VHH binders against Band 4.1-like protein 4 (epb41l4a). Designs and how they scored, part 19

Target 1, 289 residues: Band 4.1-like protein 4 (epb41l4a), of Danio rerio (Zebrafish) (Brachydanio rerio) (o57457r11to299)
Amino acid sequence: FYCEVLLLDESKLILTTQQQGIKKSTRGSVVLDYVFSHVNLAETEYFGVRYCDRSHQTFWLDPSKTLAEHKDLIATGPPYTLYFGVKFYAEDPGKLKEEITRYQFFLQVKQDVLQGRLPCAFNISAQLAALAIQSELGDYDPYKHTAGYVSEYRFVPDQKEDLEDSIEQIHKTLLGQVPAEAENNYLAIAKTLEMYGVDLHPVFGEKQAEYFLGLTPVGVVVYKNKTQVGKYFWPRITKVYFKETQFELRVLGRDCNETSFFFDAASKTACKNLWKCCVEHHTFFRMPE
Short names: E, the ipSAE of ESMFold2; O, the ipSAE of ESMFold2 at other seeds; V2, 0.75 times the mean of E and O plus 0.25 times the DockQ between their complexes.

## First folded at step 5 (VHH; framework vhh_8h63_2)

Design j05 (from i04 with S56R; at its last look DockQ between E and O 0.02; V2 from the best seeds 0.00; counts 0 for: pae O 18.1 > 2, placed apart)
Fold by ESMFold2, look of step 5:
Structure j05 (fold): chain B 289 residues (1-289), chain A 123 residues (1-123)
Amino acid sequence: as target 1 above (289 residues)
Amino acid sequence: ELQLVESGGGLVQAGGSLTVSCAASGRTFSSYAMGWSRQAPGKERELVAGITSGGRTYYADTVKGRFTISRDNAKNTLYLQMNSLKPEDTAMYYCAAGDEGTYTIHPSEYDYWGQGTQVTVSG
């Protein structure tokens, strides 16, 4: 068994039978524990490891199943590629107890912005990027940061010169912020963005109308044409059900009446994955601290 | 298809603890969602705790922190550990099972039921 776990800092952790004794009969929890130990995490409940199948659909490694039971992962290798990341986004990352946990959240959210999963307006993009560069480079120093230095880094999907100029000007105003402070300030801004921590799943409604279900720290959000058309907090969700390709979400309204919403996933596999992620979010975000 | 038999009920003093068990017979126990419900005299059946086929647990607010649901798929057995029992926990406790996709606060959404085990909390 030969596996590469891609970490959020772009490094990789190699896991093999020879070094760790990992085989197909090994449970996912053992693999997760190696990864968590490697990155020195104690607040592990927010994190997981993803894999992609040959159809490029992503799944979380299940800690209770053996690697062999992850048939879509096993079919891709060896070698196997796994992706460490945030599974459950804390609604307020500032309340995370350990700096290393907030650092991993910072790396994840920075990746979300760079990959376009967390859209933000020009001025917010500039602020976030300036905080990221303050964390990476420290204080602006005209002897080290010569004209065009921001261009050596990528912070957003479409990083043009006017944005880079704004990033530089804001970086100059951040003098004295240590890396941890800049990273916390990054998260404080990012947590307020609409798509923060949103795990999107495509579904179809009546007449094959396309929707997305967003699994978020506060509940399930329904999107149509990038517009939020419903928002249901986890405590108000009374049933989550799937059978074959049909997904049912039942919610308790403020009038104390319940309403069921039905969606179809593109496949049985996608439907079960949506259901599993939804149940996992519900149980995580309903649990007391 | 699936047969459910509860055991372990009895009389216990307020503040005490009790474990009830549910033995399941049949194939594919691990693919079922399982739950415990209870029915006090004159009241409707209510969900106490549920556990998905993948082992994720959920609880009614009235028992959260006091009760623990668990399953042993190798032994086809469902458990409910009840701590800090109160007189209002007195009820007939029923083991229930639903298909793999079941995750609900509503007992009526489960397909299979045991005959129940009585738990009586005095004091």
Scores: ipSAE 0.469, ipTM 0.802, lowest interface PAE 2.5, mean pLDDT 91
Fold by ESMFold2 at other seeds, look of step 5:
Structure j05 (fold): chain B 289 residues (1-289), chain A 123 residues (1-123)
Amino acid sequence: as target 1 above (289 residues)
Amino acid sequence: ELQLVESGGGLVQAGGSLTVSCAASGRTFSSYAMGWSRQAPGKERELVAGITSGGRTYYADTVKGRFTISRDNAKNTLYLQMNSLKPEDTAMYYCAAGDEGTYTIHPSEYDYWGQGTQVTVSG
């Protein structure tokens, strides 16, 4: 057995039978524990590892199943590639107890911004990027940070000169912020963005109309053409069910009547994955405090 | 505004069959997602079957294989065929139509409800 676990800091952890004793009969929880120990996490409940199948669909490694039971992973290798990341985005990452947990959230959200999964307006992009550069480089230093220094780094998908100029000006105002402070300030801004912590799943409605279901820290949001057309908070969701390609979300209305929403996924595999992710979110986020 | 009137309820022996219907008036029936809900005395109302404007059907697990929902858009009528009835199916059955602005994807707040028709299954 040979796999690479890609970490959020762009490094990798190599897991093999020879070095760790990992076999196809090993449970996912054991693999997860090696990864969590390697990154020194205590607040592990927010995190998982992903893999992609040959159709480029992503799945979370299930801690209760053996590696052999992950058929779509096993079909891709050896070697295998796993991706460490945030599975459940804390609604307020400032309440995370450990600095290392907040640091991993910061790395994840920075990646979300860079990859375009977390859209930001120009001014917010500049603020976030300046906080990221403060964390990476420390205080602005005119002898080290000469004209164009921001161009050595990538923070957003469309990083043009006017944005880079704004980043530099804001970086100059952050003197004295230590890395942990800058990272916390980054998260404090990012948590307010609409797409923060949104796990999008494509689905179809009547006449094959295309929608997305967003699994979010507060509930399930239904999107059509990037516009929210429905929102259901986790406490109001009473049942999540699927059969074949049909996904059912049952919601308690304000008049205490239950209603079911039905959606079609592109495949049985996608439907099962949507159901599993939704159940996992519901369990995690229904617990207040 | 849309008006919904159920009919066809009654008494039936366990194992028997019954059809209830819902006549709609006042607006275009064919553009609405429709459903049947039921409420037994002292219990919460539950959705038992739904049908989209395009004819796709959905059923609660407790009635699947026994109940059939259908619609006749030309007559503005919704039907529920109930077979193999059990005493547990005893309830007031309500016809419902989804909100004008959210016809099929967001039925959590139905805008229109009928008065209900009683179905009683004896043992």
Scores: ipSAE 0.000, ipTM 0.106, lowest interface PAE 18.1, mean pLDDT 85
ESMFold2 (binder alone), look of step 5: mean pLDDT 80; pTM 0.814

Design j06 (from i04 with S56Y; at its last look DockQ between E and O 0.82; V2 from the best seeds 0.68)
Fold by ESMFold2, look of step 5:
Structure j06 (fold): chain B 289 residues (1-289), chain A 123 residues (1-123)
Amino acid sequence: as target 1 above (289 residues)
Amino acid sequence: ELQLVESGGGLVQAGGSLTVSCAASGRTFSSYAMGWSRQAPGKERELVAGITSGGYTYYADTVKGRFTISRDNAKNTLYLQMNSLKPEDTAMYYCAAGDEGTYTIHPSEYDYWGQGTQVTVSG
């Protein structure tokens, strides 16, 4: 067995049979424990490890299954590639107990912004990028940060000169913020964005109309044409069900009537994955701290 | 076909603990979602705990923090550990099973049921 785990700081952890004794019969929890120990996490419940299948669909490594039981992973290698990341986004990252946990959240959310998964308006993009620069470079110093220094970094998908100018001006105002403080401020802004912590799953409604279901810290959001058309809080969800490619979400309305919404996934595998992620979110976000 | 047989019920004092078990027939036990419901005389069945095939659990508010559902797929057995029992927990406890995709608070969504085991909590 030969596996590379890509971490959020862009480093990698190599796991092999020779070095760690990891075999296809090894449970996913053992792999997760190596990763969590490597990054020094105590608040591990928010995190997981993902893999991609040959169809480019992503899945979370199941801690209770052996690696061999992850058939879509096994079909891709060896070598195997796994991706460490935030699985359940804390609604308020500022309440996370340890700085190392907030740092990993900061790295994840920074990646979400850069990859376009967390869209930001111009002024928010500038603020976030300036906080990221403050964390990375420290205080603005005109003798070290020569003209154009912001261009050496990427913070958003479409980073033009006017945005970079704004980033520089904001960086100058952050004098004295230590890295942990800047990272906390980054998360405090990012948590307010609409797509923060949203895990999108493509589905189809009637007549093959395309939707996305967003699994979020507060519930399930339904999107059509990038517009929210429904929002159902976890306490109001009374049934999450799948059979074959059909997914059912049943919700309790204020009138005490229940309504079921039906969607189709592109495949049986995608449907089961959607169901599993939804159940995991429902379970996690219904638990008090 | 799946058959479910409960055991372990009995009389217990308030504040005490009891474990009920459900033995399942069938080689595909691990593929079923499982649950425990209860019914007191004159009341409707209430799902008190559920567990998916993958081990994710759900609890009714009335038992949360006191009851623990678990499964042992090697023994084809479902368990309910009941702690800090109260007289209002007195009921017939039924084991239930639904297909793999089942995750719901409503007992009517489960397909297979056992005959029940009586739990009586006395002050």
Scores: ipSAE 0.614, ipTM 0.848, lowest interface PAE 1.3, mean pLDDT 91
Fold by ESMFold2 at other seeds, look of step 6:
Structure j06 (fold): chain B 289 residues (1-289), chain A 123 residues (1-123)
Amino acid sequence: as target 1 above (289 residues)
Amino acid sequence: ELQLVESGGGLVQAGGSLTVSCAASGRTFSSYAMGWSRQAPGKERELVAGITSGGYTYYADTVKGRFTISRDNAKNTLYLQMNSLKPEDTAMYYCAAGDEGTYTIHPSEYDYWGQGTQVTVSG
């Protein structure tokens, strides 16, 4: 068995039978524990390890199953590629107990911004990037940070010179912020963005109209044409059900009447994955913090 | 067809503990979502706890922190561990099963039911 786990700092953790004794009969929890130990996490409940199948669908490694039971993963290798990341986004990352947990959240959210999963306006992008530079480079120093130094780093998907100029100007104003402060300030801004912690799943409604279901820290959001058309908080969700490709979400309205919403996923596998992720979110975010 | 038989009910003093169990027969147990509901005389049946086919658990607010649902797929058995029992917990306790995709607070969404086991908690 040969696996590489891609970490949020872009480094790799190599897991093999030879070095760790990991085999197809090994449970996912053992793999997760190696990863959690490697990054020194105690607050592990927010994190998981993902894989992609041959159809480019993503899944979370199930800690209770053996690696062999992850048939769509096993079909992709060897070698296997796994991705460490935040599974459940805390509503307020500032309340996380340990700095190392907040650091991993910072790395995840920075990746979300860079890859376009967390869109933000020009001025917010500049602020976030300046905080990321403050964390990475420390205080602005004109002898170290020559003209154009920001262009050596990537913070957003389409990084143009006007944004880079704004980032430099803001970096100059951040003198004295230590890395942990800058990272916390980054998260404090990012947590307020609409797409923070949103796990999008494509679905189809009536007449094959395309929607996305967003699984979020506060509930399920329904998107049509990039516009939010519904938002259902976890406490108001009374049923999450799937059969074949059909997904049902039942919600309790303010009038105490329940309404069911039906969607189709592209495949049985996608439907079951949507259901599993939705149940996991409901379970996690319904429990007292 | 799946058949469900509860056992383990009885009389317990307030503050005590009791485990009820449900033996399943017929169809494959591991593919079902399972749950416990209860019904006191003159009251509606209410879901007490559920466990999905994948093992995710959920609880009614009235029992959270006191009751624990679990399943043993090798023995086709569902359990409910009840601690810190109160007289209000007195009811007939029913084992329920729904298909793989079931996750709900509504007892009516479960397809298979046992005959129940009585739990009586004295003051």
Scores: ipSAE 0.645, ipTM 0.857, lowest interface PAE 1.1, mean pLDDT 91
ESMFold2 (binder alone), look of step 5: mean pLDDT 81; pTM 0.815
ESMFold2 at other seeds, look of step 5: ipSAE 0.589; ipTM 0.833
ESMFold2, look of step 6: ipSAE 0.607; ipTM 0.851
ESMFold2 (binder alone), look of step 6: mean pLDDT 81; pTM 0.817

## First folded at step 6 (VHH; framework vhh_8h63_2)

Design m01 (from j06 with R27F S31D; at its last look DockQ between E and O 0.72; V2 from the best seeds 0.64)
Fold by ESMFold2 at other seeds, look of step 6:
Structure m01 (fold): chain B 289 residues (1-289), chain A 123 residues (1-123)
Amino acid sequence: as target 1 above (289 residues)
Amino acid sequence: ELQLVESGGGLVQAGGSLTVSCAASGFTFSDYAMGWSRQAPGKERELVAGITSGGYTYYADTVKGRFTISRDNAKNTLYLQMNSLKPEDTAMYYCAAGDEGTYTIHPSEYDYWGQGTQVTVSG
């Protein structure tokens, strides 16, 4: 067995039978523990390890199953590629107990912004990028940070000169912020964005209407045409069910009436994955009913 | 034929502990969601705890922090560990099974039920 675990700081952790005794009969929890120990995490409940199948769908490694039981992972290798990341986004990362946990959240959210999963307006993009530069480079220093230095970094998908100019100007105003402070300020801004911590799953409604279900720290959000058309908090959700490609979400309204919403996923595999992720979120984030 | 048989009920003092078990047969146990419900005399059946095929658990607010549901898929057995028992926990406790997609607070959404085991908590 040979796998590479891609970490959020762009480094790799190599796990093999020869060095760690990991084989196909090894449970996912053992792999997770090696990764968590390597990055020195105590607050591990927010994190997981993902893999992609041959169809480029992503799944979380199940800690209770053996690696052999992850059939779609096993079909891809050896060698195998795994991805460490945030599985459950804390609603307030500032409440995380340890700096190392907040640092990993910072790295994840920075990646989310760069890859377009967390859209943000021009001014917010500039602020976030400036905080990221402050964390990476420290205080602005005109000897070290010559004209155009921001261009050596990528912070957003469509990074143009006007944005880079704004980033530089804001960086100059951040003098004195130590890396941990800049990272916390980054998270404090990012947590307020609409798509923070949103895990999107494409589904179809009646008449083949296309929707996305967003699994979020506070509940399930329904999107149509990039617009939120429903928001259901975890404590109000009374049933999550799937059969074949059909997914059912049942919610308790303020009027004490329950309503079921039905969606179809593109495949049985996608439907089961949506269901599993939804149940996992409900279990993790549920407030008392 | 799917079959669920509960055991382990009995009389306990308030504040005590008890474990009830459910032996399952006639189906692939690991593919099913499982649950415990209870019914006290004159009351409606309520779901106490549920556990998905993958081990995700759900608890009624009245038992949260006191009861623990678990499953042993190798032995086809469902468990409910009940701690800090109160007289209001007195009820007939029923094992339930639903298909793998089941995750709900509603006992009516489970398809199969056992005969039950009586738990009586004396003050």
Scores: ipSAE 0.638, ipTM 0.862, lowest interface PAE 1.3, mean pLDDT 91
Fold by ESMFold2, look of step 6:
Structure m01 (fold): chain B 289 residues (1-289), chain A 123 residues (1-123)
Amino acid sequence: as target 1 above (289 residues)
Amino acid sequence: ELQLVESGGGLVQAGGSLTVSCAASGFTFSDYAMGWSRQAPGKERELVAGITSGGYTYYADTVKGRFTISRDNAKNTLYLQMNSLKPEDTAMYYCAAGDEGTYTIHPSEYDYWGQGTQVTVSG
């Protein structure tokens, strides 16, 4: 068995039968423990490792299953590629107990912005990028940071010179922020963005109209044409159900009446994955043990 | 025919512990969501604990930290470990099963039920 785990700092951890004794009969929890130990993470409940199947659908490695039981992972290799990341986004990352946890959140959210999963307006993009540069490079220093230095880094999907100029101007104002402070300030801004911590799943309604269900730290959000058309907090969700390709979400309104919403997923596999992710979010954010 | 048979109920002193179990037959146990509900005299049935086909657990606030639901798919058996029992926990305890997609706070949305096992907690 040969896999690489891509970490959020863009490094990778190689896991093999020869080095760690990992086999197809090994449980996912063992793989997760190697990754968590490698990054020195104690607050592990927020994190997991993902894989993609041949159709590029994303799944979380299940700690209770053997690697062999992850049939859609096994079909993709060897070699296998796993992605370490935040599974459950803390609503307030500033309340995370350890600095190393906040650092990993910072890396994840920085990646979310760069890859376009967390859209932000020009002014916010500039501020976030300046904080990221402050964390990476430290204080602005005209002897080190010559004209155009920002262009050597990527922070957003479509990074233009006017944004880079704004980033430099803001970086100059951040003197004295140590890396941990800049990273915390980054998270404090990013946590307020609409798409922070949103795990989007495509679904279909009547007439095959496309919707997205967003699994978020506070509940399920329904999107139609990039517009929020529903928001249901975890404590008000009374049923999450699937059968075949049909997904049902039942919510309790303020009037104590319950309403069910039905959607179709593209496949049975996608439907079950949506259901599992939704149940996992509800369990994590609604009913801790 | 799907059958759920609870056992292990009885009389226990307040502060004590008791394990109830549910033997399942007539279906593929690992494909089902399972749960425990209880009904005290004159009260509505309430969900105590649930466990999905994949093993995710949830608990009513009234038992959180004191009760533990578990399942043994190899033995087709559902368990409820009850610790630090209180007189308020006195009730008939019912095993429930729903299909694999079931995840709900309402016991009425489970499809199958056992006959129940009585748990009585005395002061």
Scores: ipSAE 0.586, ipTM 0.819, lowest interface PAE 1.2, mean pLDDT 91
ESMFold2 (binder alone), look of step 6: mean pLDDT 81; pTM 0.820

Design m02 (from m01 with K64E; at its last look DockQ between E and O 0.92; V2 from the best seeds 0.70)
Fold by ESMFold2, look of step 6:
Structure m02 (fold): chain B 289 residues (1-289), chain A 123 residues (1-123)
Amino acid sequence: as target 1 above (289 residues)
Amino acid sequence: ELQLVESGGGLVQAGGSLTVSCAASGFTFSDYAMGWSRQAPGKERELVAGITSGGYTYYADTVEGRFTISRDNAKNTLYLQMNSLKPEDTAMYYCAAGDEGTYTIHPSEYDYWGQGTQVTVSG
């Protein structure tokens, strides 16, 4: 067994049979524990490890299954590539107990912005990028930060000169913010964005109309043409069910009546993954702990 | 044929603890969602706890923090650990099974049921 785990700081953790005793019969929890120990996490419940199948679909490594039971992962290697990341986005990262946990959230959300998963308006993009630069470079220093220095870094998907100029101007105003403070301020802004912590799954309604189901910290959001057309909080969800490609979500309305919504996924595998992610979110975000 | 057999019920003083078990046969246990429901005379059957095939749990508000559902796939056995029991917990407790995709608070959505085991909590 030979595996590379890509971490959020873009470094790699190499896991092998020879070094760690990891075999295909090893449970996912053992792999997760090695990764969590490597990054020194105590608040591990927010995090997981992903893999991609040959169809470019992503799945979370299941801690209760053996590696052999992850058939779509096993088919891709050896070698295997795994991706460490935030699985359940804390609604308020500022309430996380440990700075290392907030740092990993900062790295994840920075990646979400850069890769376009977390869209930001121009002014917000500039603020976030300036906070990221403050964390990485420290205070603005005209002897070190010569014209165009922002261009050496990438913070958003379409980073043009007008944005880079705005980033520089804001960076100059952040003098005195230490890295941890800048990272916390980054998260405080990012947590308010509409797509913060949203796990999107494509589904189809009647007449093959395409929707997205967003699994979020507060509930399930239904999107049609990039517009929210429904929002159902976790405590009001009374049934999550799948069979074959059909997914059912049943919700309790304000009138105490229940309504079921039905969607089709593109495949049986996609449907089961949607169901599993939805159940995992419901379990996590409805627990008082 | 799928069979579910509950055991472990009995009389317990308020504040006490009890574990009920459900032995399952006739199906691949690890592929099914499992649950515990209860029914007192004259009342509707209610789900008290559920557990998916993958081990994710759900509890009724009335038992959250006091009851723990678990499964042992090697022994084909479902458990319900009941702590801090109250007279209101007195009921017939039923083991239930639903297909792989089942995750619901509604006992009617489970396909298979056992005969039940009586739990009586005295003041």
Scores: ipSAE 0.639, ipTM 0.864, lowest interface PAE 1.3, mean pLDDT 91
Fold by ESMFold2 at other seeds, look of step 6:
Structure m02 (fold): chain B 289 residues (1-289), chain A 123 residues (1-123)
Amino acid sequence: as target 1 above (289 residues)
Amino acid sequence: ELQLVESGGGLVQAGGSLTVSCAASGFTFSDYAMGWSRQAPGKERELVAGITSGGYTYYADTVEGRFTISRDNAKNTLYLQMNSLKPEDTAMYYCAAGDEGTYTIHPSEYDYWGQGTQVTVSG
């Protein structure tokens, strides 16, 4: 067995039979424990490891299953590629107990912004990028940071000179922020963005109308044409069910009446994955703190 | 062919602990959601705890923090560990199974049921 785990800093952790004794009969939890130990995490409950199947569907490695039971992973290798990341986005990352946990959240959210998963307006993009530079480079220093220095880094998908100029000007105003402070300020801004921590799943409603279900830290959000058309908090969800391609979400309304919403996924595999992710979110975000 | 057989019920003093078990056969246990419900005389059946095929658990408010549901897929057995028992926990406890997609607080959404095991908590 030969596996490469891509970490959030884009380094790789190599896991093999020879070095760690990992075999196809090894449970996913063992692989996760090696990754968590490598990055020094204690608050591991927010994190997981992903893989992609040959159809480009992504899945979280299941800690309770053996690697062999992950049929779509095993079919892709060897070598196997796994991706470490945040599975459950804390609603308020500032309340995370340990700085190392917040640092990993910072790396994840920075990646989300860079890859376009977390859209930001121009002014927010500039603020976030300046905080990221403050964390990495420290205080602005004209002897070290020559004109155009921001262009050596990528923070957002469409990083043009006007944005880079704004980033430089904001960086100059951040003097004295230590890396942990800048990273916390980054997260404090990012957590307010609409798509923070939203895991989107395409679904179809009546007459094959297209929707997205967003699994979020607070509940399930239904999107139609990029517009939120429903929001259902985790404590109000009384049933999550799937059969073949049909997904059912049942919610308790303010009037104490329950209503079921039905959606179809594109495939049985997509439906089961949606269901599993939804159940995992419901279980996690209803746990006592 | 699907069979659910509960065991482990009995008489327990208030404040005590008891484990009930459910032996399952005739189906692929690891593919099913499992649950425990209970019914006291004169009361409606209520879901006590549930556990998905993937091991995610949920509990009724009345037992949260006192009861623990678990499953052993290798032994095809469902468990309910009951701690800090109260007289109001006295009931017939039923093992339930639902298909793979089941995750609900509603006992009516489970398709298969055992015969029950009696738990009596004396004050």
Scores: ipSAE 0.626, ipTM 0.848, lowest interface PAE 1.2, mean pLDDT 91
ESMFold2 (binder alone), look of step 6: mean pLDDT 81; pTM 0.812

